# VH-VL binders against GCN5-related N-acetyltransferase 10, chloroplastic (GNAT10), part 2

Target 1, 215 residues: GCN5-related N-acetyltransferase 10, chloroplastic (GNAT10), of Arabidopsis thaliana (Mouse-ear cress) (q9c7g6)
Amino acid sequence: CASTESLTSLTQNNAAEIELKYLVSQHGWDVRRLNRDDEDEIRRVSLVQAEAFHIPLALFDDFFFMFFQAEVLSALLYKLKNSPPDRYACLVAEQTSETETLSSSSVVGVVDVTAQTESSVLRYFPGVEEYLYVSGLAVSKSQRRKKMASTLLKACDVLCYLWGFKLLALRAYEDDAAARNLYSNAGYSVVETDPLWTSTWIGRKRRVLMSKRFS

## First folded at step 2 (VH-VL)

Design d09 (framework fv_dusigitumab)
Fold by ESMFold2-Fast, scan of step 2:
Structure d09 (fold): chain C 215 residues (1-215), chain A 121 residues (1-121), chain B 111 residues (1-111)
Amino acid sequence: as target 1 above (215 residues)
Amino acid sequence: QVQLVQSGAEVKKPGASVKVSCKASGYTFTSYYINWVRQATGQGLEWMGWINPNSGDTGYAQKFQGRVTMTRNTSISTAYMELSSLRSEDTAVYYCARDYGGDSEWYFDLWGQGTTVTVSS
Amino acid sequence: QSVLTQPPSVSAAPGQKVTISCSGSSSNIGNNYVSWYQQLPGTAPKLLIYENNKRPSGIPDRFSGSKSGTSATLGITGLQTGDEADYYCGTWDSSLDAYVVFGGGTKLTVL
């Protein structure tokens, strides 16, 4: 299960002064908000997401990868600069303990959470004015381990509670069984599937909207 | 080459404890969970638990909770499974296995050769 | 354990096709990937199928897997005498966090 810290008893300023600020600590993983003031951590996050979402090219892939990573970094910096702290968060996952061999902590997983009001989602939830949208879930290729992504999703639950939202939503491709199983195990349920007529003879992938409610 | 090598067969008396080792080689030991699975003579596979070699975190099947302890030593890439308060029903072959699955998956792509543990008077 | 239900035995002749079923519930097979393991007499289990239908390198395409709802199936075509073994399905039960479950096993006899 997800554990919550007593952040609701503190002002945001007081909570920010607490050095150990983990939203969730379980299954060997600590999840916290990205440190906006740590340029190395921002760069690391961009690398993790770029590696997860990069489509390899046959020629000059190293050059195009560097360009893609720069774009991911620019988008992250834009969101960090232009979003209120209670309407956008980049969450990072790191190891909870040291091994007998010397190891340094590093960010190995990332997910973005953004407050949204899109009618394409809200039409399915009468009485809900806004929701948190989960996106950009990425895990380092070299350190894919059990329950890291699940723990990131539990941290999204904690933010949903702390920020006073009642709904989490995300989209996944219908044929992405791994992602759908991950989200289903995290408590998400399918709300809608792209209509059959949105698919093409060229094999255009259909998506599903999934949600998790809190009352 | 990538392999898991287990310690040799053991004969124990009821009430004793046994500690089986599993040495990994050919891959980064701390990057994959190690699971323990046992098999009594003529019976099926029974999962006992997992250890995260990086953190030392563990998870045990309820049946073995309180009797099993899983540990590791990262300097020699070795995982251990200790089962206490042995009963005759604990007579089985004990396997260690590497979990190669992602976050929501559990599948064991590499298995140790097995350690026979016999509990008798 | 026998949380997942498999037939205790199946038999077929060389060159034939055989299928082995594995039945569970929504908390295990219904929500999670299924793997299959082959155990030859006197040996450790060997991974045959993972993520419902994928084969590790070195496993011939005679072995296939599928999943529908809360059930999974292992298919073996072009059956060979060397396929005589015990076969186990395995998955994770999401209602019991950190709990891996196996089927009771199916003994395949090649006539």
Scores: ipSAE 0.032, ipTM 0.559, lowest interface PAE 4.2, mean pLDDT 82

Design d10 (framework fv_dusigitumab)
Fold by ESMFold2-Fast, scan of step 2:
Order: sequence, then structure tokens, then C-alpha cells
Structure d10 (fold): chain C 215 residues (1-215), chain A 120 residues (1-120), chain B 111 residues (1-111)
Amino acid sequence: as target 1 above (215 residues)
Amino acid sequence: QVQLVQSGAEVKKPGASVKVSCKASGYTFTSYYINWVRQATGQGLEWMGWINPNSGDTGYAQKFQGRVTMTRNTSISTAYMELSSLRSEDTAVYYCARGSYDYVEGFDYWGQGTTVTVSS
Amino acid sequence: QSVLTQPPSVSAAPGQKVTISCSGSSSNIGNNYVSWYQQLPGTAPKLLIYENNKRPSGIPDRFSGSKSGTSATLGITGLQTGDEADYYCGTWDSSLDAYVVFGGGTKLTVL
């Protein structure tokens, strides 16, 4: 009985994903879930994120970048294989296609959404049992100033609604005013800032926890 | 009030470099991108590139790649655009303009412009 | 040549309505927001319209914008002598990699 319920659940989840292929289509961007069967797309996503989040090193930076990109790829593959389809999504942004455009879209933006229950977040939200954590937001430099990041964040709102969650949360560096402005404009509010002592560690910067609540 | 104030006019010889400044006031300097746009006499607007004052990240139009460098100094809320290997066709008014981090199209505040003349 | 095509000039009398077109392609206007700028002689450009049809604070409702397919239009009603200026459309071009493109400009003469 449990087995048949499990098979039915998988079938329903697959049908819902197919029906809701494009979560958001706004501002010239289509946002959808990563195609886990497309290895080139998986590699493209790992490259976009690695380029956005790699901190250059003075010596052997090419070696360390390749290592970092490999780690990003391995983490992505692990999450895709081991996460339930309503608990994790990698969202990708591509340009809105036209009927007679020559075929193949390239991913130019990405964001991860993961269901979490961390007490460090939930302690600020009495009555909330779990939330969706937004991370890994990366946009190709060539595509900036096109509301791609805002559209990716809107797709996170859609997933929050579809999956029945009431809270989105993310962390940003306290001194990253541009990112904080983006999140604030998307409806996020500061909940907590890392203690001052975290800025005393060499290379360490304070983070802020930001959240967006749904009724 | 939001203001962008640019450095004064420059006269340069071919092959020289010019560095134009853009001092921001009336808002949080690191919360908005600074774009650079030029306009030759009697011609239209030409976009050169952008800088994120918070991160220092830049993006340049292909035409200027290798000749343009955009920087900023957050302690004095000032952005800079340096153009090297100047040619007569670089004679133009150079503008800085503020852009939103949320990738909104449109430059809402502009500097007054800096005239750069390249002559023999 | 400009990537976006505007008429080089338009003219009308005070109190009349004028429209200025801006034509592009799928890689620019078709997939991206359009902005419009007013440039009075000897001054910096001023933002009139952003996100196709929105006005910044302080811009009168006589100015309006619209976009259909690969073309955008700036409308000005109740023309005043102070509206005499050059008008530019602007947008992103996805094919030119991190490239903002402007129209060639339209000189509006108020007769």
C-alpha cells in the first residue's frame, strides 16, 4: 500500500513539473527548473556559479578555480540525485525563445532553493516549522541590468507558493549594499546581522539574515 | 538631493590617456551601478560600460575593451573612467549615469558631462 | 549606424500631440525594457520613461511610452516650447554581450 502510494506520488510530482515547466516568464526571461538529464546544462550551471563565487588567489589561481568548479559541480550533482523534487530545485534563467529562432538556449542565470529546518533561522519565526533557503544566485555579467536576478527571485516566490511554504530566507554580506538593495526591493527584510566579532577574523565579513513571509 | 558631479574639460594629444571622475552625493554610493556614456559632437549616445561600486566589478562594451578602465573610491564616493591610446574620434562629451542594481533599464541621474578634446 | 532606428526629426505646433518611434529587433527591444531620454541643447540627457511605460518622479503625465513587439513609441501630448529637444530610446542588446544600445535620436522642433 505504501509502495503504491510512493509510485503515485512520483507520478504526480513528474506531471506537475512538466505542467509548470516555466515558473516565471517576465522581462524577456524564462525561469525553469534545471534539466537534470542535460549534462551540458549541468556543467554550464556549475561554471556560472563558480565564476560568480570564486575568490581569486595570488598563486595557482587557475588550479584553484578548476578545483572550485569541480566542487560546485559535485555538490550540484549530489543535490539533484539525493533531494526530493519538492524540497530542492536549481532554477535557471534563459532568454524567452521565439518560434523561428535557431535552436539552443544557454543558461545565463541560476539560483538554488532548498527546504531547511535550521534552528538558527527558525528561532526568529515562532510557529514556522520549515522554510525555503535561497542561495547561489548568480547572473552572467553580460546579462546584467535586465531584471534577471529579480525574475529568478520571483520564481523562488512561485516555488514557495507551490510547495506550501510560508517563509523564504537568505543570507547576504552586511557590506554588500547592492545585493541587499536587490533583496529589499524583492520584498526581503533584515532579520539578524552576524555579531561584530565575526569581522575580526581575517578575510571574514559579517552576514545578514533576510526573509520574506507569505500569509 | 542626488547629484553626480564630473571633473572639468580635458584637452589631450593622440596617444595620451584621460581619466574622468564622477563624484556621487545624496545617496548610498555602493547601492547603485555607475554607467559611462559618451556623445561625439552632433552624434548620438554611445554606452561604454558599467561599474558596481560595491564589488568593483566592471563590464565594458567590446569597442572599448582593452582601452577603458573603470574604478571607484568608496571613501570619497567617486567613480573613474580612464580611456587610453586616445584618437581624434574619441573627442566627445563623457557622461556618468546612475543605474539600479535590480537591473532596471534606465539611467535616472546623470552627471553634467566632461568634454574631452583630442587634437594634434 | 545606430542599432535602433528613430526618425531623425519630427515637428508639431504647441498644444499638439507627437509620437516618436524606435524600431529594433528581437535581441534588443523585443526581449528587453525600453527607456526614453530627453536632451535639451547643451545639457545632459534626462530620463523620461523607464520599463517601457513608467515615469520617474517629476516627469509630467504628458509623456508616455509603449512597446509592441520589436518597436517602442514615445508619446508627448500638449506640446510646449520647452519640449524642443533631442529624444533617445535605449535598451539592452542580448546579441552584443553586456551592451546598452541607443537610438540615433530624434530632434523635436516645436513650431
Scores: ipSAE 0.006, ipTM 0.526, lowest interface PAE 9.6, mean pLDDT 81

Design d11 (framework fv_dusigitumab)
Fold by ESMFold2-Fast, scan of step 2:
Structure d11 (fold): chain C 215 residues (1-215), chain A 118 residues (1-118), chain B 111 residues (1-111)
Amino acid sequence: as target 1 above (215 residues)
Amino acid sequence: QVQLVQSGAEVKKPGASVKVSCKASGYTFTSYYINWVRQATGQGLEWMGWINPNSGDTGYAQKFQGRVTMTRNTSISTAYMELSSLRSEDTAVYYCARDFSGYDLDYWGQGTTVTVSS
Amino acid sequence: QSVLTQPPSVSAAPGQKVTISCSGSSSNIGNNYVSWYQQLPGTAPKLLIYENNKRPSGIPDRFSGSKSGTSATLGITGLQTGDEADYYCGTWDSSLDAYVVFGGGTKLTVL
């Protein structure tokens, strides 16, 4: 008996069955795939991500927030419709409960995992043809968000194993030391820093490429 | 190396407020959460809350919500914990502690004794 | 009151091995990493173990941790007089009202 035997059994299930199973239960958080049949959960996810990535404006902020959330929702729906189930996943975190109640209102954390082949990443990994890209990591204003974020990242590790990928990659802002420490503690290592010219593109900050490898 | 230095002992009357400081050195202050934990004489450790020094976001234990306020000043690498409406039961040693990897508290301040006397 | 249960005291002789238990539930130890803290008389706590079984730099390998189900154990081998202290387990609780919880503490007396 081992966790690896459980993971191999999950790999043999079809995608719809996997979507309702927890990938990780740790730090008081359960992480599973988004239930694509639950419209309320899809809307909840778009709200969590929109809130995390929204930059408030002095004028008409409520209007622009609504527009931004609608764009996030539209992008999520597009990805769910147009991505194979073993090449894209939206992962959601909810608090561990003694009762098995799945509720869209209990979703408080989100992360996206997408299969990619971008040359700007693969150039640093000879022998690797594709990788899973981690993005859109967002947590609600829960006071437990640091542990929730690490649990979402562990779920990305599980998907990497289940889908047979050997590389996870993500980007973090160079000056966001807290985020970079979170990723380093999750096993990610710095690979590259965005070129100097990208930091001047309409106020864009430099980012670092980080990766986690499986052998 | 890494060091958290807290303000000195305080004696307060019931109903007053106390503000304890915690000055960090030897690391990047904004890279680690700061937690506050108290300990009454002869008793165990009681968690009060955390602050993210980068964002200013906070989380408080429900018992202290409405009475505790955690803040920071990044220019002087200092975190603060203010507890209002003091009662005799608030008499304790108050510690600040750095969060190494998600609630694993790796460095602690020396403690600040707060005595609430009537 | 403490959510995690530790024995209030434990005693051992110099050179001996001692273990301190910490018992919880699925909402805390069962689902979360466990840390251990040493508090020498009159001092602040010091991190001994994090993530169930890892040691910070500077902590001797005489100190070890383990976790099984809803229980955790701190082990100390080659016991020294300087190990006389209070020991606390700590973890995160997934219940709505608690984030970080500590055990009640165990006073280790070196005889």
Scores: ipSAE 0.006, ipTM 0.480, lowest interface PAE 12.8, mean pLDDT 80

Design d12 (framework fv_dusigitumab)
Fold by ESMFold2-Fast, scan of step 2:
Structure d12 (fold): chain C 215 residues (1-215), chain A 123 residues (1-123), chain B 111 residues (1-111)
Amino acid sequence: as target 1 above (215 residues)
Amino acid sequence: QVQLVQSGAEVKKPGASVKVSCKASGYTFTSYYINWVRQATGQGLEWMGWINPNSGDTGYAQKFQGRVTMTRNTSISTAYMELSSLRSEDTAVYYCATEDYSSSWYPEYFQHWGQGTTVTVSS
Amino acid sequence: QSVLTQPPSVSAAPGQKVTISCSGSSSNIGNNYVSWYQQLPGTAPKLLIYENNKRPSGIPDRFSGSKSGTSATLGITGLQTGDEADYYCGTWDSSLDAYVVFGGGTKLTVL
């Protein structure tokens, strides 16, 4: 008969290893920090974000998409190199898997979390000196968006607590009801809407500032 | 043109298993989730679960957990739903349906449906 | 037992308006989008409304949806004989995780 205590110890060690890697594991999705030493994962992340935020063009779209993706990649590399580990994180979502798959190929969702001190946000929160800004929320088009996006947002909540911040903020376009409902369901509340005149400029849309506050 | 074509009617004895197929065409098979919904005789619609054809990941309604298995074969664009330990109450029409998650953050609606597969469980 | 409550039947004459209600709770309709499906006799269900009030291509504008609090409503104006069918509401239930719930269905009879 093998030792029951040895089997218990092995199970506990495996759970601890998983817990150290993942911020959230729910609904078939695991969310963790991007592995900055994995060049393939960095490229995969830039592709997921570029695909989500690229505005398609009628002619030479492949050419312009390549430049947009390169710009996204360059910005990501800069942030990873120059940001303190408790003031910037790129979070990645992958499907819970019991088969051996490469982490870079399994990344299907991304969100950025950055510490900020912008007066345009802080003016609405007396007593708050800094906040975490949620941006770049993107999911691969071949995946279920609601559950993965919600899990990524929950991971942002976890980082907020771990890093000692008491405010999360983000912006969504006023006319994007689906995104606003996603954020509302995640606990975010509308703080302010961009002035009407901002929509008079080509390429500019009115945005809504939303926030989630912790005691 | 999007089509989902399901396998033919089945008659099974209590305790047996049934495996229903759903062949997709007219779209990229790995781009949409496939859900399974049944309708027992004289009853309403009952959701059973979903499969992500890209990853093979699944989610099942609690009522069917342990009895249902959803799989897919990407080479032939076909999804499968296998229900085991059949009871007379499992007599129903079983539908597959696409979950359109490409157009919104809330894709829990079913745009295209298969024609249905009648499964009769009797002794 | 269906999680979402619909009236078992409604009836009206051609050209009239009918409304079909769907009642739930905060964990389903209250926090999530509602879809509506039409099922003609002997056929598979067909999507009529998604995300509370949007119509897929090919669905006429006499079909409309709305949501208030924990209840949703399907409206049909200019009722036609071809509208005789069973109608189902559907939504996500946050408390059940990964579980889509349907209403019990409403049989619409055009007199």
Scores: ipSAE 0.013, ipTM 0.518, lowest interface PAE 7.6, mean pLDDT 81

Design g07 (framework fv_dargistotug)
Fold by ESMFold2-Fast, scan of step 2:
Structure g07 (fold): chain C 215 residues (1-215), chain A 120 residues (1-120), chain B 106 residues (1-106)
Amino acid sequence: as target 1 above (215 residues)
Amino acid sequence: QVQLVQSGSELKKPGASVKVSCKASGYTFTDYAMNWVRQAPGQGLEWMGWINTDTGNPTYAQGFTGRFVFSLDTSVSTAYLQISSLKAEDTAVYYCARGYSSGWYYFDYWGQGTLVTVSS
Amino acid sequence: DIQLTQSPSFLSASVGDRVTITCRASQDISSYLAWYQQKPGKAPKLLIYAASTLQSGVPSRFSGSGSGTEFTLTISSLQPEDFATYYCQQYDSYPTFGGGTKVEIK
């Protein structure tokens, strides 16, 4: 991978000289970019997202979960391979440690940030040509705290500044008050809601578009 | 061993152009961003912008557009800063500095600096 | 742009002294602050990043603290090689540097 320093290369030279690449270190949580050279970390990320977004089935749930996780993993690998390093990032959160080593097993939170140009979003922002879309925000079931999610969102702000984008956008379900409060507290504002008629479709709920602007 | 080596001092007249080089060694050139920082005589440090070494896409800080151009030659792991239509106010030491991934952060390795003097 | 104010601008000290330099940000920058040392005629050298993390190879007498808008660099026992100008730098937005603090021999 051209965008990140290899852990094996760092280890071979001098472990004492290893420098950690963190975007945010706040509230006991460190957020950095996914190490795309670490296959175990990629699989760990796919597990965290799969567990957060899987809808359990009454029969053969373990079977269907395995296939859902495989699909999440395939999508992640595709994005990592085919996206420019300043147009897509998978960000991971881990507990702050006094040991200066990177570990795939310590990843407990994930969020994706993707550069997009969709007219359904840009129509609300005259003068903006591109935005960063925040999606896939997931926290491990074993370590759920509000401050971890807030720290991941702060890392999205940092990435927006680093890449020179003026707009962050995301979508949340209209009836998910916890998620909407999290995003509002992080500086996001409601822009639009899905049309009423879309909620009549099987399995489809209304969403709200939220945004955060930068100078 | 990471090293950034810059070209030597330049003495130029107003209106001339200068091209400063920064040759990287000891790491994969395209894994890190290259940033430029200016220091006028007796003054502090001022960030000018960065260039993505993988894509070649430059980003300039406010006040460093137009006359300032960042470029690369990845075949020789070298970044360049070109200043056109030089003014006396451009007299400064120009540093290249390594940032992480596809941007800036803090700067872990610096070139030794290139003094550009603009005088009549 | 985020403005950084360093105090003091000048400091006279003796070998063995404890030296404290303060950096104040115009807005909350969390822990996105680095400290650099610059000796006359030389490039800056990174000392500390993430407000308090010591760069590899930097002596343990250097330490950083603070978060939000108030940050401090401390040198616990000043050595002859520590006489230099020190700069803070934020990276919460496009990088900006403080005005510098010159530490002179008394």
Scores: ipSAE 0.007, ipTM 0.444, lowest interface PAE 14.8, mean pLDDT 80

Design g08 (framework fv_dargistotug)
Fold by ESMFold2-Fast, scan of step 2:
Structure g08 (fold): chain C 215 residues (1-215), chain A 119 residues (1-119), chain B 106 residues (1-106)
Amino acid sequence: as target 1 above (215 residues)
Amino acid sequence: QVQLVQSGSELKKPGASVKVSCKASGYTFTDYAMNWVRQAPGQGLEWMGWINTDTGNPTYAQGFTGRFVFSLDTSVSTAYLQISSLKAEDTAVYYCARDRYSYGYLDYWGQGTLVTVSS
Amino acid sequence: DIQLTQSPSFLSASVGDRVTITCRASQDISSYLAWYQQKPGKAPKLLIYAASTLQSGVPSRFSGSGSGTEFTLTISSLQPEDFATYYCQQYDSYPTFGGGTKVEIK
């Protein structure tokens, strides 16, 4: 793939045993791993994801949003505490800036990458033992630019290569054309669509499994 | 059905200003960025820049700073291109076109507005 | 600034011919390339995006291929309505267009 060639060139330029702060810097966006020692950053990440994935309710929405954000935060903290550092990462995007600042968080985009072995995915990839699952892709409502999302996905490619994985997988709703086009432009291709009967009465929709493979 | 409808042709003298409009319909205006593309007579397409329809922040390509201004009126789903201190070299068809990814492909285009600058 | 070079600049073809247009980028743009068709006096129309994905409503005789720095637009069997100028456009960074390829009859 063209993205594989780009990653190879990038990796060759960073052959030194020096710790890198950023995985990707493109289109005015810098992507790095979440600083797990920064409680303000953890809270901001949970807010960005909660805002992206919360469905507003007509009554008591503030209460239900608070509860939803708490669940998102709890899940993030669990992953950070219980996952090996080369099998889970929360990636954050911030705008490229050289201007001095005090200590304000500039995190405006997020994506999670998790090593998985689920049979629902592996059954479509004979010879693959594990893959990286991309989820929770969210961009702050005040900074909604698709190039930030593309840069976050590029950082997932970098982690896939650095951690020695050969497959990236994600799911998108079948009727979400914008998300499907974003992922297709990032090099993902459709593998399978959820069967009709996997939809639930209470609003679950059919999903599409998409993947990106590296040699 | 997505439509971008631009204002009519303009004939201006050097030093004048012009304001081209682009009215969008058939989609949520603030979900897509609006781009401006220029085509001089007999020439190819030249990207001028884009404006974020949610924030109103414009980005100009090199060569289109100073005299060119992108603006919006979100209440009527309309984007504007203003050119001040017109020069003969500004004679061109100006297109508005939307993109999905801010720096993306342009899936729907306005019909174009011919701006002619002559003495 | 990413430069796109299209070849040829013009070609003459007959109805039923296979037409191939090439677009070369000055640096790797992955698959962030679109193709447009422009008829005289009309706005450009999107044909293909992501190098190879057909826009809804575009006839299947149009196809795109390539990645990285070399891209191709193919019209498998040219029709009378296909005589137009074709442009490639990258969107890996600030958008830029190729110089265009005019497809003329005869």
Scores: ipSAE 0.006, ipTM 0.432, lowest interface PAE 16.2, mean pLDDT 81

Design g09 (framework fv_dargistotug)
Fold by ESMFold2-Fast, scan of step 2:
Structure g09 (fold): chain C 215 residues (1-215), chain A 122 residues (1-122), chain B 106 residues (1-106)
Amino acid sequence: as target 1 above (215 residues)
Amino acid sequence: QVQLVQSGSELKKPGASVKVSCKASGYTFTDYAMNWVRQAPGQGLEWMGWINTDTGNPTYAQGFTGRFVFSLDTSVSTAYLQISSLKAEDTAVYYCARSGYDFWEGYYMDVWGQGTLVTVSS
Amino acid sequence: DIQLTQSPSFLSASVGDRVTITCRASQDISSYLAWYQQKPGKAPKLLIYAASTLQSGVPSRFSGSGSGTEFTLTISSLQPEDFATYYCQQYDSYPTFGGGTKVEIK
């Protein structure tokens, strides 16, 4: 008698409840999908990623960091608005809690998973039509713990299986031994390196393509 | 050099409390987690839990909640294990051990204290 | 929690022998396994982490192998100082130790 919700609202609530279920709960970390209705969580995620991937500048760094964070936030909002829920996910990691309370301030790790069909990847996998691309893996500096990154990667495996994909792919800088070792330990194998011209012409360091295949 | 130095042996009666210290030196205290490991006489190693030295947040293994408290004093680079309401079954050597909490380092324990023997007898 | 089973629990060996100790996990732990050596009355010493990576300062006669659920510690030529108890430890979940393998002089 107090209130009635529409059928559309009920289906949205059911989808949100499914999205809030934990994909992986291991090593003291819970990994779930980003709550796209939580503006504070979206901002927290953009901050964690911006801090992890910002390249400091000698002068006016605070000003440029502000612009970089705004760009990261805009990209995240665009992906959340324009991607089907089974083609893109932003995954968040938080410390395991007895109360199971979801809080934006609890988010300490992030990774993005996006369905892609880029020829630069597919040319190495004859017969594969699409793959899940893992990117934006970031951990809050105040909460660095080895098993959090591996748990986020395990959640990517779960999504790959649930969405029916057979291939996970990612790129890592060739000089980032820590990241490459993390990905190798998670079951990824090196496929190819970025051409030298890419690093020279657009100011990017060389990267290696790594993949994990499911039969 | 990197080292962990623990407090001396303790002899306590059932129902008493004990506080074991573990003082770190030779590295930045907050860059590594501190683990506690128990070994009863003639038995193997048993992980009790760890404390994040940056945040102060403890994590306890099953069976070590309630009577066991991990704490730290960052100003003197020291971690503490307090056991309340001591029982005869708590008789053991208690070790502190350092581990990384970055994805690079992991939960393996590379530096260990010398151990503190806690004996509980009437 | 993840259970680790070490075999054998005891072995008798002579100086110069090749010693093999196995550790079996109750579930897949990838390569998140460490090996420790403990001498009587002393603290454990880390020998190997990530299943096969030798800790700095540890003699090359020690080696580790395996992944998933089956792991092995090998001492290629046993020395007098190697008579000790050896423990495996997983860190794929909350850390747990194996029961230990005591290497005794024959």
Scores: ipSAE 0.006, ipTM 0.450, lowest interface PAE 12.5, mean pLDDT 81

Design g10 (framework fv_dargistotug)
Fold by ESMFold2-Fast, scan of step 2:
Structure g10 (fold): chain C 215 residues (1-215), chain A 119 residues (1-119), chain B 106 residues (1-106)
Amino acid sequence: as target 1 above (215 residues)
Amino acid sequence: QVQLVQSGSELKKPGASVKVSCKASGYTFTDYAMNWVRQAPGQGLEWMGWINTDTGNPTYAQGFTGRFVFSLDTSVSTAYLQISSLKAEDTAVYYCARGLEYSSSFDYWGQGTLVTVSS
Amino acid sequence: DIQLTQSPSFLSASVGDRVTITCRASQDISSYLAWYQQKPGKAPKLLIYAASTLQSGVPSRFSGSGSGTEFTLTISSLQPEDFATYYCQQYDSYPTFGGGTKVEIK
């Protein structure tokens, strides 16, 4: 009879080690928590997210981009300062290297994970009291479609397990087929689409709520 | 309109080499990985590996190291598969297939290139 | 290297039948599983990805289910054009294919 460690004990050992350094190391990408003491890394993360989510304007776009990036940076700093370490994480992806020099310049992907209790989500999950919300998924333009986003989402799965949550939720624009494909590939399923009337309010785009369950 | 168009069938003798092409159109070539899949006569599908279209770096599945070489010409959006020292067991249809990432499902396929190795 | 086992390898069916094909993975692959249809002399066609998401343009009679290690492809009412070989493929790691299931006319 072959003797092997139980899946539970192996998972616990791996989880403890991952929590201290890396959440996932897969597909040539290392995913870890943002170093909140590294000002350059914080600025790099805000730049990656600002570039991914900036909507170009016809006039004075450079000015509006600088303003948008400053807002992204301010929101990130607020979250890092005011969130418990088991209720919010900013995850960063960097390419696996031969020499381990953790550098802000090597960060090329980002995702935020926040514990939430919003009724607009919980109404669809009787018996669930809180969930982890995935947002701000951004990949540097030069690294598009290189399994980095999938690895970031796998790191969100690891956090969900480590923090004892049973549900991951996110929202994607209805017309963003690439994002919806990515989330479906990671195991997320559509729960609800924003009502038609919300898409006519202030030019708002319709979004779909997607979820992934554990246990 | 996404298309992958492969070169025509090849008939080769054992020991020869062959180079199969796969020309992509209708999308940004470097945004997607290019995969190669083999199917021997009457057999199933076998993934051979992929090439990163941005960096040009190939990765080969177990069993396809050595005689098999993946390469690119990004200026003409074309991927290549070269097989050296051909053996009878290399007789197969070779497909190129587009993946969103190097590890993904394949949404578009080339029509296939039949390589026959016989004396 | 993740192994995929398909069952059955061969299936005889009539038009209008409900057909179910199973794919079992040697380890947990979450929902990183796709299904393909291949007709003789043609390239495979993607039917389903992420275990249950129907590819654009694929008829609604095709559906996928499962997660982890056990997956199924179902054709609710078999049509003449559905006689083909079906393959599952995992993409949690380097891609591997199942052995295929040939669906033939009874």
Scores: ipSAE 0.006, ipTM 0.472, lowest interface PAE 12.6, mean pLDDT 80

